# VH-VL binders against DNA polymerase sliding clamp 1 (pcn1), part 30

Target 1, 249 residues: DNA polymerase sliding clamp 1 (pcn1), of Pyrobaculum aerophilum (q8zty0)
Amino acid sequence: MAKQVLTYIDAKEFAYIIDSISVLVEEANFLIRNDGLYLRALDVSRTAMVDLAIPKESFEEFPEVEELRFGLNFKELKKLLRRVKKGDKISMEFEEGRVRIKLIGKSVRSIVVPSIEVVGEELPTPKVVYTAMVKAASDVLATAVKDADAVADEVKFEASEEALIISASSDKGEVEVKLDKNSELVYEFDVKEPASARFSLEYLVDITSKTSKISDIVTIELATAKPIYLSFDIPAGGKISYFIAPRVE
Below, E stands for the ipSAE of ESMFold2; O stands for the ipSAE of OpenDDE; V2 stands for 0.75 times the mean of E and O plus 0.25 times the DockQ between their complexes.

## First folded at step 18 (VH-VL; framework fv_sonavibart)

Design v4 (from u4 with heavy chain D111E; at its last fold request DockQ between E and O 0.93; V2 from the best seeds 0.89)
Fold by OpenDDE, fold request of step 21:
Structure v4 (fold): chain C 249 residues (1-249), chain A 131 residues (1-131), chain B 103 residues (1-103)
Amino acid sequence: as target 1 above (249 residues)
Amino acid sequence: QVQLQQSGPGLVKPSQTLSLTCAISGDSVSSNSAAWNWIRQSPSRGLEWLGRTYYRSKWYNEYAESVKSRITINPDTSKNQFSLQLNSVTPEDTAVYYCARDEGSPESIEEYFGPDAFDIWGQGTMVTVSS
Amino acid sequence: DIQMTQSPSSLSASVGDRVTITCRASQSISRYLHWYQQKPGKAPKLLIYYASSLQSGVPSRFSGSGSGTDFTLTISSLQPEDFATYYCQQSYTFGQGTKVEIK
């Protein structure tokens, strides 16, 4: 394997991306194609999926390959990424069986990790016809989910022509956050058909909290008793998105 | 123990509507862990998935693009069956039609990759479109 | 859209033979591939699900392997009742079939 280099300019942003992905998985395979960097992984319970797509234009350096697969353990990677400072770059150098990861700033820090092959092939894309789409401030979602987590293990999303309601209830209390379609925090609102679904809060709190560090905007897509789709545009380009399977009533 | 029993005419004239019914025993058409499919088979087109109906808090229907404009699949909870209607048939719709079940878990992302394995099949109905 | 291609389209074999059928996907489908057996005048019968899991009631001489784009159905020792057409399936799509005939 010829030496190839992948360089992402904003190491801090990349760290948040890795942090967001690691909510679902401890390790995963990345795919480098001629047009970008990709990752798709399911959590162990197969109830949540994360998808990452970053175009090659988002990178300062990009490998010239048709396809390159490499797996990383995020726990090890995070050890390096904890030292990231504003203005740092992150670079990955691919060698035979190994990846050298560099944090480039006032000084250069590097680690060498094995290029592991995580079990699993490229997963299919979930086929869901959504009837509601809401684009809103990501911190609003994060806060709503956090509030829900304080009182329950599940959260309910209800989209109507007028609003998106995020609610939770238990013996501990009740929470309801209403996002009106005309709210200043709602940027787009399109409900073709009312949608209602419940989701486990197991991952949602961390997903929404960590992704809000990447993007100030979240796109929420809903359909009754279907997986919720959350997507976050990466400022440097690309998108990180999640499917969370619904809870059965 | 789960069985599917098909019924309906085997001869349909061009431009008319093909209608078949699949009766379910041993399971419920409203099961939240099953989907009910129609599949046809012909020498020219092989096995072809046409569509399915399933209940997940509400009824959902999915149709193949090739027949989407002409197909309707309806569940009947009172009779525990589901039906196929294919409008404006042509000789190209001549085939053996099967109803089939695929199982899934709505709480798993894998269910949403599409139809799963079809573990239960009806006996099949040969439908000939001819004037 | 994903295309499924089986190989060969047909083969001749004798009782006791080891038979191998291949199914190739146009793109990676992980392990979401299923195998069916169909005899004349009958509906397809599920043999293998998720690439390698044997359906209940299916003889152990049937096995499946593979992931990604290349999958294989194997009959370790062909029996008289195994002469049939076999199909692979991924989600909405079926392979064109492989007919196993008597040599």
Scores: ipSAE 0.908, ipTM 0.939, lowest interface PAE 0.4, mean pLDDT 95
Fold by ESMFold2, fold request of step 21:
Structure v4 (fold): chain C 249 residues (1-249), chain A 131 residues (1-131), chain B 103 residues (1-103)
Amino acid sequence: as target 1 above (249 residues)
Amino acid sequence: QVQLQQSGPGLVKPSQTLSLTCAISGDSVSSNSAAWNWIRQSPSRGLEWLGRTYYRSKWYNEYAESVKSRITINPDTSKNQFSLQLNSVTPEDTAVYYCARDEGSPESIEEYFGPDAFDIWGQGTMVTVSS
Amino acid sequence: DIQMTQSPSSLSASVGDRVTITCRASQSISRYLHWYQQKPGKAPKLLIYYASSLQSGVPSRFSGSGSGTDFTLTISSLQPEDFATYYCQQSYTFGQGTKVEIK
């Protein structure tokens, strides 16, 4: 009779996490291990990767398993999660080929969705030695990326000993956002070596917009012409993070 | 058609420096999509990756932990080649040394999981470390 | 570090035989496994990349399959030029090799 149930206290936060993952992929596997919930997926073009890790201690209930793997379609899941209200918990009970989702508030609502087969094995972690790290207000990054998107399809990140510069330029115009290391909105600034790289804006606007609803703080890591690493601590515990491959000049 | 041509001495005394050169034709040592590797092969250890150098807006080097303290790999853009220096050699360093290219897309996350497949190899250089 | 183990270490076969060689990774490497052929006195030659993609110029009798931790190289009908040692590789690490010999 081993009941396989996962319960997350903040259903609305869980919904934001799903929104954030779905920027890159329409479906993916979740992996439950004895120490936490994990997800790692590449978008179709393999230019961006999302990584989720939530320790078991962040859950009210967590399955006692060595490993449980289930795939979900995020379009359908997001439609269901629009019904969550502040204060609701979310519970997932894993059955053969199906996941029973409970929204637990003043009343309990039970909805069943299919568990789908998503082809793919656990992905390796990108091996990048970062030389610059900036921890800043997440809405500042979201605004900078949105401003860049107004004028170009690519954005440049430049970290120097004094500032992080986020810029974009095209025939339509120029945008520059400077995050000085002493700014009130920069919480940590560690530049061992200057770094510069360009990135497609294809995902960045939505990533930064949706993750800012999860965390007020973003950690940005850069190395010249290497993937940017963006990470967001989840208030209830854990982390959602992204690698985005650079553009070649 | 990309080709790699190795050169360097085949006999090195213990405690000396092993030095090899790999000349590149049909590609550039500063290619934004390639990385330039040294790999050795011995009966006892089989094929062993030693390190690589590559250009991505700046020069990068990556070295195997087992030789990190003794190895240097340098590009030479003017001669379109790259070199291997392995200091303080012992008889355990006796092997056939190969240079090899791995090539991938820097705009793909997969490029950053480590070296890709080695699609072009030099002819190999047998190096014996002996008194 | 990820260890790569090949099986068998050697095998004896005749021309025309179907030959199967396996490679096991100590942890998941997704599809990022490559196969090489090496003849005595020569450098390795890339046969298969990303588990199942044939390198250009490689005969169609070679095929690769698998993902995660278990991978297979198959030669559907062994030819005289296929007697060699075969290696798998992921990232920095090579398997120990499988020698295919004439029976």
Scores: ipSAE 0.837, ipTM 0.898, lowest interface PAE 0.5, mean pLDDT 92
ESMFold2, look of step 18: ipSAE 0.821; ipTM 0.885
ESMFold2 (binder alone), look of step 18: mean pLDDT 90; pTM 0.928
OpenDDE, look of step 18: ipSAE 0.842; ipTM 0.914
ESMFold2, fold request of step 21: ipSAE 0.828, 0.827; ipTM 0.893, 0.890
ESMFold2 (binder alone), fold request of step 21: mean pLDDT 90, 90, 90; pTM 0.932, 0.931, 0.933
OpenDDE, fold request of step 21: ipSAE 0.907, 0.906; ipTM 0.938, 0.938

Design v5 (from u4 with heavy chain K58R; at its last look DockQ between E and O 0.94; V2 from the best seeds 0.84)
Fold by OpenDDE, look of step 18:
Structure v5 (fold): chain C 249 residues (1-249), chain A 131 residues (1-131), chain B 103 residues (1-103)
Amino acid sequence: as target 1 above (249 residues)
Amino acid sequence: QVQLQQSGPGLVKPSQTLSLTCAISGDSVSSNSAAWNWIRQSPSRGLEWLGRTYYRSRWYNEYAESVKSRITINPDTSKNQFSLQLNSVTPEDTAVYYCARDEGSPESIEDYFGPDAFDIWGQGTMVTVSS
Amino acid sequence: DIQMTQSPSSLSASVGDRVTITCRASQSISRYLHWYQQKPGKAPKLLIYYASSLQSGVPSRFSGSGSGTDFTLTISSLQPEDFATYYCQQSYTFGQGTKVEIK
């Protein structure tokens, strides 16, 4: 059988992708189809989901398969990815039961990891009708969430026709970040109905801080007492997105 | 201990509105961990989910595409019940109609994949559409 | 839309028999599949939830297995009260049913 190879040109970007995914899971299954690379996983508590979709066009080399599933442990992968430098490529060669991962730069470094079978099937897409959509600078969201984390365990998102308000309060203090629809940091603003929801900060701090390294823009979709949807466009193509379940009031 | 009791007419003329009510005991129609559904069953169409209503800080309704333009499900907190209205009925709407509960976990992503298992059912109401 | 197909549509069995019913989804639905029993003139009764979890009060002779697209409901030893129609369900969609009749 011909060796199947997957090559992503920007290894550093890929490292950020892995870092972002690993916020929710330590290991997960990737799925290679004829049109791209996919990953969907829930955290252990099943309160958050990550979704990755990268089209085949984003890759320098892409396996010619109908479907190939492989699981990776991200802790092991990160050991190699720590050495990624600007300009490096990352290549994965798929063998039976294992994957050879290469960092290609001034030198070639490789590790062989087992292709693990992570328990889990393809997850469905959450069915949520969102009433608010805000596209903004990702670092603004990351900072707001970080500020919220300093005072509370939960954060509140409130979308109105005028602004998106991110707030948190506890005995430690109060935080409020207001994103006005006319702000230079807000690129799109569409609120059909006011929306309000609270979320645990358990994952949000890391999600927003790590994904902001991938994309400068974040799309926030909100509905009252529904999961928040955060999506980040990957510069090379594709999207990484998250659903985070709301906290019950 | 949770029970659903259905009521409403079993005969409706074509083009009229089918109306049924489901009374809840042992649970609240505004429970944040439940959703209240209408399902019908006929020999021709089998079991068919029609829609549901549930409270999560606000009221939400979801309807099947097949009946979306004709269906209304309304909760009544004062009576702890919810109703079904299906407008402009035809003989194809002849079926046994059931109200049912599915439990939810709103703090779980899985709750938003759609209706969960229906653990509590009403007794069913045969509705015949005939002139 | 996801399509649910049960097999067989009907089967004849005797008391004490092992009965197996299959439900196939048109696409992967993970473990989000539930089984119901329905007797004539009665509402469906939940038997198995999330592919393999036994509903409270349901006899242990009932079991469920499977994930992804293929699921199975098994009655290890058919009892007289088990003659009924069985349905699988995923979210908004039900299977067409399997009628278990007396041989």
Scores: ipSAE 0.816, ipTM 0.907, lowest interface PAE 0.5, mean pLDDT 94
Fold by ESMFold2, look of step 18:
Structure v5 (fold): chain C 249 residues (1-249), chain A 131 residues (1-131), chain B 103 residues (1-103)
Amino acid sequence: as target 1 above (249 residues)
Amino acid sequence: QVQLQQSGPGLVKPSQTLSLTCAISGDSVSSNSAAWNWIRQSPSRGLEWLGRTYYRSRWYNEYAESVKSRITINPDTSKNQFSLQLNSVTPEDTAVYYCARDEGSPESIEDYFGPDAFDIWGQGTMVTVSS
Amino acid sequence: DIQMTQSPSSLSASVGDRVTITCRASQSISRYLHWYQQKPGKAPKLLIYYASSLQSGVPSRFSGSGSGTDFTLTISSLQPEDFATYYCQQSYTFGQGTKVEIK
């Protein structure tokens, strides 16, 4: 008799989370366990991974299940979420092969979408020992990668004892953004060992732009020639994070 | 085409250092897509990964927790080889020791899930720890 | 850390038999599982990588399947040179082996 319902109090924040995930994938599996909601997916080229974890405590209602797995196509979900208003809650009711999604505010608006089969199993965590960590204003990172994208397809991150340097160069021009460890826009700076790596800009502009709507702070972790780790704490609890593989020299 | 040739003594006394080398032909120890591993095999523990060394703009080492405090793996680019040193050995370290290559795609996230498949193996060295 | 369990530990078979060996992971490893053959006194030899991809030079009678936690190595028609011990591996961890013996 217990119904399988998940309710998130801030529907607009949930919409930003969906937008952020959809940068990498058009569809993915969500995993509901007794302690939270999880998602982990690779983009089609397998160069970037998104990781979502939202604890049970962040939900107003959470299903009493050992484990529930469902796949969603984000195209239809995003159409509904564009109509989210301030103060709306979002509710998901899980049925056989279907999910009923409701926006709950002054009125209740709903759609029913199919639960789809998304190929793939639960992915491992990349094993990287990071040597540099910088917490900074997320909009500064978003601006830096957008500037880099204007001149190149690839961006370089260099962490030294004194600063994080984000740079790009091509025939079209060059960009350099320096985040000094003492900058007012740098909230934590922990460089145990200098780190340098280059990354494709294919996803970075959209990742940083979308996640800036979720968190004002980004945690950036680097190791030489290893995937960059970008993480964003969700105000209501949990975290959305990304690994992006480096380009070879 | 790619071959791994091991060398080193087969008998080591307790509390001493086990030392082996693995020579590489047909590839480079500094290949940016390869990693160079030591794996041992005993009747009691089966196949057991010990550690690896690899170059990705700098040298990296990774060691199994079970031997982390006693193990060192070093590359030698001039001789195109890599070594194993295991300190303070006991009879529990008696095993056949293999060197092996794993090769991945550093521009893919999948390369960072740990060692990939071991596609090339050395011939093996039986090491007995006994007085 | 992930443990790999093979079954059976050993089996007896005749030339021409279809042989199936199973490997289970303690948690999902997607398709990142590999299979090896080892003959007495020799190093392991890679047969299958990423669950189902044949290594170059490996006969087509070998095949692999599965994803997540359950994986299978199949030898469609056992040959005299296939009597060996077979291991699965993911990342740092190997299964305990399956010995295929002549009946």
Scores: ipSAE 0.792, ipTM 0.878, lowest interface PAE 0.6, mean pLDDT 91
ESMFold2 (binder alone), look of step 18: mean pLDDT 90; pTM 0.932

Design v6 (from u4 with light chain S91T; at its last fold request DockQ between E and O 0.91; V2 from the best seeds 0.88)
Fold by OpenDDE, fold request of step 21:
Structure v6 (fold): chain C 249 residues (1-249), chain A 131 residues (1-131), chain B 103 residues (1-103)
Amino acid sequence: as target 1 above (249 residues)
Amino acid sequence: QVQLQQSGPGLVKPSQTLSLTCAISGDSVSSNSAAWNWIRQSPSRGLEWLGRTYYRSKWYNEYAESVKSRITINPDTSKNQFSLQLNSVTPEDTAVYYCARDEGSPESIEDYFGPDAFDIWGQGTMVTVSS
Amino acid sequence: DIQMTQSPSSLSASVGDRVTITCRASQSISRYLHWYQQKPGKAPKLLIYYASSLQSGVPSRFSGSGSGTDFTLTISSLQPEDFATYYCQQTYTFGQGTKVEIK
């Protein structure tokens, strides 16, 4: 394997991306194609899926390959990324069986990790026809989910022509957050058909909290008793997105 | 113990509507862990998935693009059956039609990749489109 | 769309033979591949699900393997009742079939 280099300019942003992905998985395979960097992984319970797509234009350096697969353990990677400072770059140098990861700033820090092959092939895309789409401030979602987590293990999303309602209830209390379609915190609102679904809060708190560090905007797509789709545009380009399977009533 | 029993005419004239029914025993058409499918088979087109219906707090229908504009699959909870209607048929719609079940877990992302394995099949109905 | 291609389209074998049928996907489909057996005048019968899981009631001489793009159905020792057409399936799409005939 010829030496190839992948360089992402904003190491801090990349760290948040890795942090967001690691909510679902401890390790995963990345795919480098001629047009970008990709990742798709399911959590162990197969109830949540994360998808990452970053175009090659988002990188300062990008490998010239048709396809390159490499797996990383995020726990090890995070040890380096904890030292990231504003203005740092992150670079990955691919060698035979190894990846050298560099944090480039006032000083250069590097680690060498094995290029592991994580069990799993490229996963299909879930086929869901959504009837509601809401684009809103990501911190609003994060806060709503956090509030729900304080009182329950599940959260309910209800989209109507007028609003998106995020609610939770238990013996501990009740929470309801209403996002009106005309709210300044709602940037787009399109409900073709009312949608209602419940989801486990197991991952949602961390997903929404960590992704809000990447993007100030979240796109929420809903359909009754179907997986919720959350997508976050990456400022440097690309998208990180999640499917969370619904809870059955 | 789960069985599917098909019924309907085997001869349809061009431009008319093909109508078949699949009766379910041993399971419920409203089961949230099952989807009810129609599949056809012909020498020219092989096995072809046409569509399915399933209940997840509400009824959902999914259709193949090739027949989407002409197909309707309807559940009947009172009779525990589901039906196929294919409008404006042509000789190209001549085939053996099967109803089939695929099971899934709605709480799994994998359930939404598409139809799963078809573990239960009807006996099949040969439908000939001819004048 | 994903295309499924089986190989061979047909083969001749004798009772007791080891038979191998392959199914290739145009792109990676992980392990979401199923195998069916169909006899003349009958509906397909599920044999293997998720590439390698044996369906209940299916003889152990049937096995499946593979992931990604290449999959294999194997009959370790062909029995008289195994002469049939076999199909692979990925979600919405079926392979064209492999007919196993008597030699």
Scores: ipSAE 0.915, ipTM 0.943, lowest interface PAE 0.4, mean pLDDT 95
Fold by ESMFold2, fold request of step 21:
Structure v6 (fold): chain C 249 residues (1-249), chain A 131 residues (1-131), chain B 103 residues (1-103)
Amino acid sequence: as target 1 above (249 residues)
Amino acid sequence: QVQLQQSGPGLVKPSQTLSLTCAISGDSVSSNSAAWNWIRQSPSRGLEWLGRTYYRSKWYNEYAESVKSRITINPDTSKNQFSLQLNSVTPEDTAVYYCARDEGSPESIEDYFGPDAFDIWGQGTMVTVSS
Amino acid sequence: DIQMTQSPSSLSASVGDRVTITCRASQSISRYLHWYQQKPGKAPKLLIYYASSLQSGVPSRFSGSGSGTDFTLTISSLQPEDFATYYCQQTYTFGQGTKVEIK
């Protein structure tokens, strides 16, 4: 009886959000609460976590529920989302055991997918006291990470009082990208204590590549030998964020 | 194989400092996968986590809010041990004090939710705070 | 801060009985709950980690289940050596314990 529908004005942006989440997981639970849409998931090896929060004000239509939980397989959802066109809206209508997904543009195209059972409960937030924060152009980070991937399987982030240095080294070569605190591509720079950590490039290339299509700005937070925190503000409101565990040797 | 051996006085006067030491054998206090904890137990408060020290390319300390103004936990790599110092003690600090290891996987996000399971415990030290 | 509520506070059972002890968290802790056994005068001993994983050397009569906020420790056939107090734990906090009395 009560209409259980969620409508996002920018279907293309929503598709990029799904692409970004699917870097880590093939399926996950979404949580609709009275104030927004949420998702938190670990990849299978538990080395990275994605966190999504989109407030209800970012939607054209939002369900009036205390809590609604549904699981989706992203492979099937992405097949539909490849057909989105500029100007399309996306609507999700929640039914028992299934979700009706509509792309609303010049015409309405729809598919019904099952709501699947994804095991797991709401995950805790990593407890990290970060000592360095840098806000920068997201495509600069994406380019730096892609350059590092050309030479190595791991990347080093070093924050000092003067700059953030992103570097990689192997027998194939060396890469160093320096984001000076005074660069016009660095929007905020707050280093309370120098920080250094190494990370696998396994997810970083795809995360930064896909999220740069959502947000022009990335917030990078570091602490020595702790997970890196990357967050990306969604233009319509909300945030997609990642924790990536450090490498140890 | 890993063993924790505690030492320190069993009687401390009010307003003084409680000081205990935990010696580690079969592992290193600077292990990059372990953290070294102090936990106490009393009839009125049950088991209570006090804090931990651990090495992840640098030394980290985490203390329970209830005691953080009075507690210090220090590693000693040369002796392969770690210590508890709790200052300004009162009779409410009377308890059995345990040291304990939690072992995690630093390349897993799960390691960063807080202490993992405590898989190795010291023998316990009964500390009485009394005049 | 997360509170752990353990029940019952104590119970009496006979050798061979099935015993169930519960632990409830004030908010979701996913699977990150652990169970301990403590005998008088001894340190706690880890039995179950991550809700359901059996620690090495622990008899298979012990099992754990649950996720989110509600967790259960089960002893399928109580033995004389199982007289003890049992505690649940997540990260910083322990339950208040359940004393198991055996005839």
Scores: ipSAE 0.835, ipTM 0.892, lowest interface PAE 0.6, mean pLDDT 92
ESMFold2, look of step 18: ipSAE 0.808; ipTM 0.878
ESMFold2 (binder alone), look of step 18: mean pLDDT 89; pTM 0.926
OpenDDE, look of step 18: ipSAE 0.848; ipTM 0.916
ESMFold2, fold request of step 21: ipSAE 0.826, 0.826; ipTM 0.890, 0.890
ESMFold2 (binder alone), fold request of step 21: mean pLDDT 89, 89, 89; pTM 0.926, 0.925, 0.926
OpenDDE, fold request of step 21: ipSAE 0.912, 0.914; ipTM 0.940, 0.944

